# Ledger of designs, part 33: VH-VL binders against Protein ULTRAPETALA 1 (ULT1)

Target 1, 237 residues: Protein ULTRAPETALA 1 (ULT1), of Arabidopsis thaliana (Mouse-ear cress) (q8gza8)
Amino acid sequence: MANNEGEMQCGSMLFKQEELQEMSGVNVGGDYVEVMCGCTSHRYGDAVARLRVFPTGDLEITCECTPGCDEDKLTPAAFEKHSGRETARKWKNNVWVIIGGEKVPLSKTVLLKYYNESSKKCSRSNRSQGAKVCHRDEFVGCNDCGKERRFRLRSRDECRLHHNAMGDPNWKCSDFPYDKITCEEEEERGSRKVYRGCTRSPSCKGCTSCVCFGCELCRFSECTCQTCVDFTSNVKA
Short names: E, the ipSAE of ESMFold2; O, the ipSAE of OpenDDE; V2, 0.75 times the mean of E and O plus 0.25 times the DockQ between their complexes.

## First folded at step 18 (VH-VL; framework fv_polzastobart)

Design Z2 (from Y3 with heavy chain T31D, light chain E30S; at its last look DockQ between E and O 0.24; V2 from the best seeds 0.57)
Fold by ESMFold2, look of step 18:
Structure Z2 (fold): chain C 237 residues (1-237), chain A 122 residues (1-122), chain B 107 residues (1-107)
Amino acid sequence: as target 1 above (237 residues)
Amino acid sequence: QITLKESGPTLVKPTQTLTLTCTFSGFSLSDRGVGVSWIRQPPGKALEWLALIYWDDDKYNNPSLKSRLTVTKDTSKNQVVLTMTNMDPVDTATYYCAHLYESDSGYYFDYWGQGTLVTVSS
Amino acid sequence: DIQMTQSPSSLSTSVGDRVTITCRASQGISNYLAWYQQKPGKAPKLLIYAASTLQSGVASRFSGSGSGTDFTFTISSLQPEDVATYFCQQYDHYPYTFGQGTKLEIK
């Protein structure tokens, strides 16, 4: 008998356990994940509260800063304003959580995953059917350290660089074409790697075209290179 | 494709109230993270931020003008309305509305309307 | 209010020259700075945000750098179509404020 009660709950499937590691105040509810959060001002110091993250993309903050706040649900922006933060509205950067004992802005955490996905869906629903085709970013792993480096697939040259890197069994961080980096450079956090733009889904109009030269891995129907022509002929896109 | 367009009177007498409408397409103020702002530019002068309204009805006015400015939205019509009371000849300017979106880097004006010149004179 | 001071106020250079415009904030604004291009009779166009990030569809000859109070905008090789006024803007504090502009001309 292996499975426990929590593995089937919606809250328990919102984030991988590794994504929540070292976060303070984690509480997994039936349809949400809750963590301790806060916002800091020079005048009032730290305002501390609880943030609930929902699969709908909704974010709710219950502030403990005043008597009677336990009935109030605040948006992150309202919490930022309530905390007395001196700067303009920038709640993604000014609301923090505690990870490994350190304050980390929400924008640098996985906690905005569903919020950002919901915003992306709404934005795409407001686009016409003739929206311009786009390409997603992809990652190439270093042979030496295993760290993944983000490649942009926005132009013919960028697609070629990515395809060449994928075809190199000995590709290393030092081979990264956009910047001089080594295996010592910090890998992009897992929370950011989830945001690659579109999926390679057949239903995504932006993922079915290619801007590439000499590619072996391009799967876009508009690409005229022989590899892409052969792939498109054999697979629906 | 995001577009915005300003509309309203181009001539206003001193002391009158100006009402400008920003009509937009390519986004909705029911979309999470979206805001619309008003900015003006007197002839030959720097831009001046006036007011801002977000999808969640959160609002901000330039403190120097806050008693004169009201910003409202009509989400069903894709409109944001600026009302500015007690107009004076110094308020003669081109008035712009602009789109902004919540980002990790903060909130900047990525799409602008073409602007409408409002002249205040007797 | 945060004052944004641009330098120079006007600049006249030749096609192909490197252009540099500076912007200084009266207090720290981190990297919450944008650069706009405004051609005569037109609305501003966003070029750079977050001090150094190029807006989509903007030519790669435009760039920005800086943090805190001192910021720089650069055109690596001036083109005839770059004749415009350029403005910086801080978005760290309300009210959002703009520099007075730099009018760029070709000799």
Scores: ipSAE 0.526, ipTM 0.766, lowest interface PAE 1.8, mean pLDDT 79
Fold by OpenDDE, look of step 18:
Structure Z2 (fold): chain C 237 residues (1-237), chain A 122 residues (1-122), chain B 107 residues (1-107)
Amino acid sequence: as target 1 above (237 residues)
Amino acid sequence: QITLKESGPTLVKPTQTLTLTCTFSGFSLSDRGVGVSWIRQPPGKALEWLALIYWDDDKYNNPSLKSRLTVTKDTSKNQVVLTMTNMDPVDTATYYCAHLYESDSGYYFDYWGQGTLVTVSS
Amino acid sequence: DIQMTQSPSSLSTSVGDRVTITCRASQGISNYLAWYQQKPGKAPKLLIYAASTLQSGVASRFSGSGSGTDFTFTISSLQPEDVATYFCQQYDHYPYTFGQGTKLEIK
């Protein structure tokens, strides 16, 4: 039984020092490399942020555009949107880092190495391996106000709640059992909606709490719906 | 192989709502960098972009039709749904869904469904 | 919205001829331009993206060039199977917009 101890690739091994030497704001973490990044809007100017690159291919941006900006762990696309960039979604070219004092698009740097590799693997692996249950938060629309409310899928109970909500055509904000959510509460901003829980980063504390409940559709194995029963029976086969 | 297929009514009455479903295979909307877009083409006319949805649920509609369009995804079913309200004979067109691929130079439509002709008539 | 203007609207040429189609954007779109081929009764097929990059599996006789506002699509040697309508499309800004198309026929 080979303990595939996933070799925690130390951030120091992600890139050669020479590759990072001219980049501004380089910080080497335990399992990531951080650099200064930004995005330029014609309307709003430069939004400055910090980009973390993980060996998994995950990219996380912490925004520093204004004092008090609470936007953390953004995807590059979310950051691009947050910056007010007027163009269509193309964060690889719109998000830049500072190299040698110049703004260089991410697409022209080595920083996308792991991202690109992971994207290729996903495209290849989805051909053969069963839909990996991604433990991701989901949203359910309120029947009364039309607002989408976040369901965290971190426990069986939460998954059950989501399942029940999805099954209820009349689900409303007041039906949310744990949070006193009312229709008067603002809907979560689109930029925040992008963050739906575990990024599968080794540094993600949420990842350690993620459990597979077996059912991709209903999110928990104890679901009695026929689709889930069929799914779980076929997986055991 | 990536495949997309449009399904829905081929005949809609004026003022009614059109609902089209794009069912696809060969990719998942859980895949990073993936999107699905809707495009239509009136008979003998140019292509018109309608809407798109990305893997991260980011959505964009054509502003000219924004109030009439809704795009949603069901990742578990590999489906994207387009809803268009208040249909008019001018909306008669072949409706396509297309796969969006993320390149280093943005998103473009690399794979298309065969399209479905929707006629709006009394 | 970015307007895409194609020229010509129609073209009739002979087999083996060089075909050139132009597309002009109303504003700068860098290289965020795609070219599609649409045969009668069929869906569009991607030929070129990023203004000049040939899509995998597309014949080498197809090429694209240009940046900013002016773009050119070329067929080096027209083949009978190339009879189609060709469209340019910008994907620099929302909404994405297409050219009006160029209908290519063989004499």
Scores: ipSAE 0.848, ipTM 0.940, lowest interface PAE 0.6, mean pLDDT 86
ESMFold2 (binder alone), look of step 18: mean pLDDT 91; pTM 0.928

Design Z3 (from Y3 with heavy chain S30D, light chain E30S; at its last look DockQ between E and O 0.33; V2 from the best seeds 0.00; counts 0 for: pae E 2.1 > 2)
Fold by ESMFold2, look of step 18:
Order: C-alpha cells, then structure tokens, then sequence
Structure Z3 (fold): chain C 237 residues (1-237), chain A 122 residues (1-122), chain B 107 residues (1-107)
C-alpha cells in the first residue's frame, strides 16, 4: 500500500454504525465508505452510481447509468450534469441515496460530513478566520487483549467518544463505536499506526509533528476527570 | 471582506472582441463550492446573466450568447476573464462579476463588483 | 427560458408604509428565488434568497414568501434609504433570469 493520506484512515471509522443504518449498497473500504447513489432527470430517469466518501473530504462517483460508461471517477457535480438533470447545479439536493427504501438527498444525510469539514478548513484558512485546532488520530488499548483501536478526533462528538473510551478502565474491543469487532479482529500493523491523519496545514509539519494537548473541542467542562479539570482550571479569560 | 472588481476597456467598436477581467479578494476559486459569474445590465434595462465558472472548472454560458462567450479562470491571480466576440451597440451595458457559494438552497449571487460600463459605438 | 414577471413596475408610497412587490415565474422554480436591491449607480445587493431567507446584515423590515410560481417581497415599514429598484431572480434553471424591476419612490 502506498503512503496515500486518504488510504491511511480506516473506512470503518468514518461513520458510526447507526449513521449508516438502512442505507442501500454500503461497502466499507480501506479508507472510504461507499454507497449506492443516483440522480434523476425528467428526460432520462434515474442515473445510478456508486458514491465513495473519503476522510479527506473528497467525494468520488462511478456512474452505472449505461454499460461501458467511460467516465470512471466523477465529482458529484459532474455526475449531476452527466445524468442530464435539467435544473441548475444543485448536487447536494439532486444527488440522492436510498435510506429505508426512500430517495434521500445528500444534504439530508451524514455523508457530506467530511466534505463540509474540508470546505470549512479551506474557507477559514483563505479568509484569515480564527484558528481551528487540528487533532491527530489516537489509539485506545483494549483492557482484555491489549490491541489498540484507532479513533478519529475531528469533531466534538468524535473527541467525546475517544475521551469516554480513555476514561473507561474496562474498555475492550467490543466497545469500539465505529464497527462491531471483538478481540479476534486484527490490530492495525505498526507501520500503519504512525499515520495520524494530520492536515498539511502550516500548524502541522507532517502528520508526525501534529500535536494538540487540549482544546475546547476535546475537553469538557462538565467532566470530572483530571484531564478536563486541569484544562478547565488552566483556561483564563 | 469579499470584494470583486471589473476591469477592461470602456469603449469598443462594433465587431471587436471584448475582454473583461474580474479581480477578487477574500476568497480563492480553488476553494470547494465557490463560483464566479458575469452579469450585465443595459442602461435602464433588466439584468442579464452571461456566464458562470465554478471552482472545479465547470462552466455555463447563457445559451443565447454561448458562441460569443468564453469564461476562464486564473486561480493564482484571483482572476476570472470574460471574452465576448462580435460586439454590437446592443451589447452596451454595465458588466458585473459576482461571487456565489454552495448552499443547500442552491447558488445565488451574494457579492457583486461595482461594475464597469462598456460602450459599443463607432 | 423561465420568464420572471414582476409587478408593479413602479410604486410611490410614504415613509412607514408597507410595501409589497410580486414576482411570477413562467414555470415552477420551487423556492429558488432571490430578491435584490439596486440603488442608482450601484451594483445590486442581495436581500433575500431561497424565497424567504434573509441575507446576513440585511434589515429585518425586509421579508419574502412564496414557492412554485408566485412570490412576494415585503418591506414592513418603508425607510427613506429604501428608495431603489428591486429585482427578483430565479436560480432554479439556466439561464438565470431576472424580473424587470420595481422602482420604489417616496411621495
């Protein structure tokens, strides 16, 4: 496997199990989640395809609208155009997935989570907005077998999942929130664990130099653990 | 903090080609979800949409003018260029460039340049 | 092309009065409609998008409503600085199209 930053993050970590419930065509890859998607035009009906969601924020669609389609990897906007949609570009609302047997536009799903995060990062950097903290991936060890499981720390919810796991003295592989696993599942190879998913922003000099000791996203004022108490006590106006 | 400014000739002769440059700041056209559009307004008349280019180089031209219009971008210079061929006196108008951004509500023009009047006359 | 028919063409009212402008699309455009204000010699300014959503920094006296083909723009209490021409614009289909405008005056 190459040193591709997108391939470093496990696909099973991208979404919680419940976030993908009842979605049609879910496949979890090495660094992506794939689902069936489509776009409907008045004249040509449904164009059906496969949407891949990457932790980088990239979205890739492989069209299945005709046998031998030459356009392998499309952006959602290119797929919308390829489908023959008559309206102006509105791919977040016009590209759909199937949830519980119903067409649901991408804008109403969790599938845009990483795309939206990536857009916010770029927009903030380009606009000289306030600093945004970048967290590296962290590992939690199973108290039964000692195997380490990767946690992504990109949102407050993800940080809370990791925080709770670190505070649980009985945490085990079966408590992993992103997939149903046991101690029988293979641990990531050590060569893979060195990749922490840091951005290449000016505040991160490669993934190995990205460090964050605490921030408002990963520390909770209502928590009584020593780490959160220390952070809350040390923060000044 | 988003600003756009149109520049180019203010007088052209019939049949000449018009080239207008939109120079902007406060955003980059490599940023996901961003687009820049050209719109014109003949004196005392309604606005007319001309062309649009998105961050991923997707382009749309008004069909009534598509053979005359070319829109391109230079992201390193923060510029979008409109080229319009075979100018005619009816093309006399104030030409605007405008910003748009991805929204769950579609794409609308949230920031406009101040415009530049282009007169087509012998 | 989707034709946008705007009425009235001009309107003269007093400070403090309620102003209503309508816009009709020649086919359904859902809620993909924007309203702009244009003062003499200036570029248009976005007031409302998605038929009813107020743009950030726009005074609360402005509002919009409607969906499908029939849309309404309202100024709840006219102020002297509201003298301008107002345009609707659909962005459901290319080409994007604009209403002819309503010139608003105080008298």
Amino acid sequence: as target 1 above (237 residues)
Amino acid sequence: QITLKESGPTLVKPTQTLTLTCTFSGFSLDTRGVGVSWIRQPPGKALEWLALIYWDDDKYNNPSLKSRLTVTKDTSKNQVVLTMTNMDPVDTATYYCAHLYESDSGYYFDYWGQGTLVTVSS
Amino acid sequence: DIQMTQSPSSLSTSVGDRVTITCRASQGISNYLAWYQQKPGKAPKLLIYAASTLQSGVASRFSGSGSGTDFTFTISSLQPEDVATYFCQQYDHYPYTFGQGTKLEIK
Scores: ipSAE 0.476, ipTM 0.759, lowest interface PAE 2.1, mean pLDDT 81
Fold by OpenDDE, look of step 18:
Structure Z3 (fold): chain C 237 residues (1-237), chain A 122 residues (1-122), chain B 107 residues (1-107)
Amino acid sequence: as target 1 above (237 residues)
Amino acid sequence: QITLKESGPTLVKPTQTLTLTCTFSGFSLDTRGVGVSWIRQPPGKALEWLALIYWDDDKYNNPSLKSRLTVTKDTSKNQVVLTMTNMDPVDTATYYCAHLYESDSGYYFDYWGQGTLVTVSS
Amino acid sequence: DIQMTQSPSSLSTSVGDRVTITCRASQGISNYLAWYQQKPGKAPKLLIYAASTLQSGVASRFSGSGSGTDFTFTISSLQPEDVATYFCQQYDHYPYTFGQGTKLEIK
C-alpha cells in the first residue's frame, strides 16, 4: 500500500527565481509563493493585496486595501468584486501584479501556471470519475429573517447539522446549535459568501479531508434518510 | 463531451411562474472556472441574456428582469434551475442554458443546450 | 447597458464570396467579444471568442478582428453550410448583451 505522501512541493520549487525576481513583494513560503497584487477600480482606485499561489492551483488573496480590512483568503474573483470593479468577472485580467514597476495582469504572468493546470485536470477527471464530493460550505436561509447562514461542512457532525437544517422547512437562526446566531446578526457579505470551502491547500490548518463519505447529497455516511441510504447502498454495490 | 438540456413547462399562463431546469453533463459545477447561463430568444428576435451562476455560487441577473429571476444550482445533480415570476406573453421565447467557460479573456458561452420553447398564453 | 449594433442586418451573397459583418459596441469592451452562428431551429454555436480567437473545431474560413468598440467578423469563402444568423456578444460588463444578428443567405 504505497503511502502516496504527496510530496509537499516547497514554495521555492514552484517558480524559478528568474521568473519572480522582477515581481514586487515576493515572499516564498513553505508551500506557496506570495506576491503583491492589486485590482483597479475606476471608482475607487487601486486595491492592494497579497496573492498566494499554491501548487494545487489555489489562489488566495489577502486584501490590504484599507487599514483594518479583514478580507482574508479571498479568491481572485472575490477580490475583484471587493475592489469595486464594475465589470464582469475577469479577474485574470483585472488583478495585476507589479513587475519591473509596471502593473501586469495575472493572465500575462507565470503565476497562473498551476491554476490553469488544475482547471484542466478537473475538467478531465470529471469526465471519468464519479461526482467528486467537494468539501464546500453551504448556506441555509433563515425562515424568520431570510438571511443565509453558513454551515461549515468540515466534520460529520457539521454535515449532519446542515442536513437537518435543510430538512427543516422552519429552520431559523436560533436553531443553529453551536453558535448563538440571531436574526439580528448581519449576513455575510457577498464577497465572503464566495469563499465556501477549503482550497485544499496543504497550508490550510482548518481543512480536513473531505468527511463527506458515502452520501453526495447530505455529505455524511450515517445519514438515515432513505435517499441517502439508497445512494450509499448503490455506491457500495 | 459537454451537453446541456433544458426542461420544464412549454406552456405557461400569464402571471404564473416559469421554472426551467438545465441538466448538463461533461462538466461539473464543482470545477473552478465553470458556470451556467440562461439566455432566451423570442421568435425571430435577438438573444437576450437572463442570468448566470458560477461554480462558487456567485450569480448575476439581467437588471431588466432582476426582480423576476432566480437562478440556483444543484451541483450533485448537475442541474441549474431558473425561476421567472409573473410571466407575460412577451416572455414567449426559446430558453437556452449554456456552459460558461473561463478563459484568460473572461467568460463566454462555448456550449449551448438545444433550447426549449416556452409559450406564455391564456 | 452596452449596446451592440451589428451591420448589416441581412446579407445575401454567393458561394465563395468574402463575407464581412461588423459589430459596434456603445462603449469600449476591449476584446471581450464573441461571435456565434445560429442555424434555423438550432442553438447558437460559438465561433470566435476574445474578438479574434477561433473556437476549437471551427473552420479556418471564419475569423474575427477588432478591439475597443469596433469589431469585424469575416468568412473568407462562403460555403453553403454557412447559411445562418450570426450574433456578436459582449462579455465585458453585466448584463451581457448581444447584437441584433445578421442573417446570411446565399443567392
Scores: ipSAE 0.855, ipTM 0.943, lowest interface PAE 0.6, mean pLDDT 86
ESMFold2 (binder alone), look of step 18: mean pLDDT 91; pTM 0.930

Design Z4 (from Y3 with heavy chain Y101W S103T; at its last look DockQ between E and O 0.22; V2 from the best seeds 0.00; counts 0 for: placed apart)
Fold by ESMFold2, look of step 18:
Structure Z4 (fold): chain C 237 residues (1-237), chain A 122 residues (1-122), chain B 107 residues (1-107)
Amino acid sequence: as target 1 above (237 residues)
Amino acid sequence: QITLKESGPTLVKPTQTLTLTCTFSGFSLSTRGVGVSWIRQPPGKALEWLALIYWDDDKYNNPSLKSRLTVTKDTSKNQVVLTMTNMDPVDTATYYCAHLWETDSGYYFDYWGQGTLVTVSS
Amino acid sequence: DIQMTQSPSSLSTSVGDRVTITCRASQGIENYLAWYQQKPGKAPKLLIYAASTLQSGVASRFSGSGSGTDFTFTISSLQPEDVATYFCQQYDHYPYTFGQGTKLEIK
């Protein structure tokens, strides 16, 4: 790769380096991963484009099939139609990327991970903090065994749970709020301890190891990022 | 649990416009990856695909009926509406709506409504 | 349109017997084929997709095979509740098309 982007950058949080191995045209942006993609028709051959994968589940394709083509944001389904593909809509199977020199359907790649997570949503009365603000997942260490447990920071309640856990000098695996676990449960492997979700807070750049809550543990005690603002609201619940 | 139910008139006169409503629960058409299709089955005959609408408002009609069919959705009401113009006795059939989900193998009809028999007769 | 031809159109056999139904597409459809079961007065029920993959909750006695143009549906040991009409359906091209059905009865 041309750029030396470490695991701490937001774009690199979407996929592990090994998950993108041998893919053609990989470019890691600020809040997306981009790869070369295409779709094939008998009449027109290969339509070539660039696919951007976002943590929101959005997929954006910019077509390169014709010089001067200014279609900046196509959905995969629209790109499939644009390519002149003769079959029914099956963009997960008809849009391909190049892995190890071979055309591989999107459905057989990791690239659909975020799209699939956001798909098939059912109606529910349960609410979360607004979708525009998302902080990185954080880890809290057990006082007894030293194992680290992942905390989501997606809602005011979740931020409060994490703050309370960081402030507890005797926090144990049994205090984990999301599941009933003990120290016997296996810790996440070090390669999987990649921070998630901090791609939507441009005002909280470089917040890598704590949420900016204004407590003694926060390295940015006067941070104005949206997550820190929401934390202030959460402490009163 | 995904459920679908067709509603509308059971008797229609030739030349009239049929309007059928599919009301569903257990999924939303505002969520990526879902679609609803209309399929009919004339008495004693094979199933015939009619129309399909996806969450992103992408639509497909059977070419043999394309000018007669309109499919629309109301995501807030969990409804999909089929409108079919210029009904003829040959259109007498049980009309189904069915759920589709984007998969690695493409779309197929995994959940169906009970169907509603529509008879076209003077 | 892709024509789907099923064989046989009807079949009568005994409980415990193996049942085989074939479906032929008028052109290649890779593995984009589904099998449905329809009981009288009821909606179709999906059994198999991608030619050979069982839908969740479907009994293991049902199976499918084939690719391209020739497909086979098998019930390894017929049960009384399997009396129904069975349809294949291609979803490779619009319009989606169905076989004419195979009516399965118990002797």
Scores: ipSAE 0.545, ipTM 0.793, lowest interface PAE 1.6, mean pLDDT 78
Fold by OpenDDE, look of step 18:
Structure Z4 (fold): chain C 237 residues (1-237), chain A 122 residues (1-122), chain B 107 residues (1-107)
Amino acid sequence: as target 1 above (237 residues)
Amino acid sequence: QITLKESGPTLVKPTQTLTLTCTFSGFSLSTRGVGVSWIRQPPGKALEWLALIYWDDDKYNNPSLKSRLTVTKDTSKNQVVLTMTNMDPVDTATYYCAHLWETDSGYYFDYWGQGTLVTVSS
Amino acid sequence: DIQMTQSPSSLSTSVGDRVTITCRASQGIENYLAWYQQKPGKAPKLLIYAASTLQSGVASRFSGSGSGTDFTFTISSLQPEDVATYFCQQYDHYPYTFGQGTKLEIK
């Protein structure tokens, strides 16, 4: 009974204490570090929020701009927009944290470490290997209603379902085996179609692009094992 | 390698709607931080930004043309579509789509399609 | 909208000469400025971003400087292949806006 407890990097291991000491509103969670953040609008002033940094590279912002603001789990870009920032989308520079009493853009902090690493992995994978789509939740269009339905690629079974759906030119909402999705259900709003790319983190539970289900040890497309080669060849088909 | 290609009608009549498709490769709009933008250039004139769409379906149009522009994406097809209504001869231009990528320095157009000349004429 | 005023509109120089093009923004745009090269019948090509960062694969003879409202693009030694129109572009605010362009020719 090998307890493959994937060592969830405790939030305490994400950053050195020294790196966080001068930051305001630091809370170390189980799998994240939280800090106070904000965004300044010339028109509306400062919107204050809490930024959570995850080892996956995910960033989540809970807005506290006004009492009763219900905006939770925003992306930094969404928060920037929510704050009423007048500039073009550039949240790395527009969203700030307080360090030593001063507003410091996220781009100038260590907080984007994991974000940047995850992004580079996605970009490099796309450059070296043909347009390998960072495996995110995928959407398949229903042939009956034309609506796009979300496939979560988090499990082996889900990946298979997606693969099957993609292979079926007549796939429809009713073909979802687990979700009683009907054509009558509303399509997810584009804004909710948050494509969380696979960070190819060791903690990734698996997607067809990251995990060869035929080889538990192989998470890399460069694996030369026959099982992985066969798997990757079949996924491309 | 990132490539973009514009496709659509090269001739449009006045008052008609233009629909252009940008088909791209080497990247995906499912990738966080990616965007696609439309830019046009009248013959012998400066470039004009039209619209952009990000991976998260966030969209921006040029306010001067906002009411006439619609941008949509089909991530599965690696396509972005621009629709422009009520075309006029003044809208005659080479239309480009371009790739945007999130950087610490903001979003800029690092890769461009070859462009497609659209002529609006009766 | 942020207006980008580019100068000069045209320039004719000799091979090996230093070329300087300026771009002024109607308001501060920090360093959110790009420079593009466009050859006749071709799409623009990114040369410089963040006002002064050279795009990968671009020749080192190209450079950019400036911040705020005033920006400069420089070719240290003009080459025959540099004949093109050059554009500045701000990406600090929507709508993104371009300069009018500078047509560069060789005498």
Scores: ipSAE 0.845, ipTM 0.938, lowest interface PAE 0.5, mean pLDDT 86
ESMFold2 (binder alone), look of step 18: mean pLDDT 91; pTM 0.919

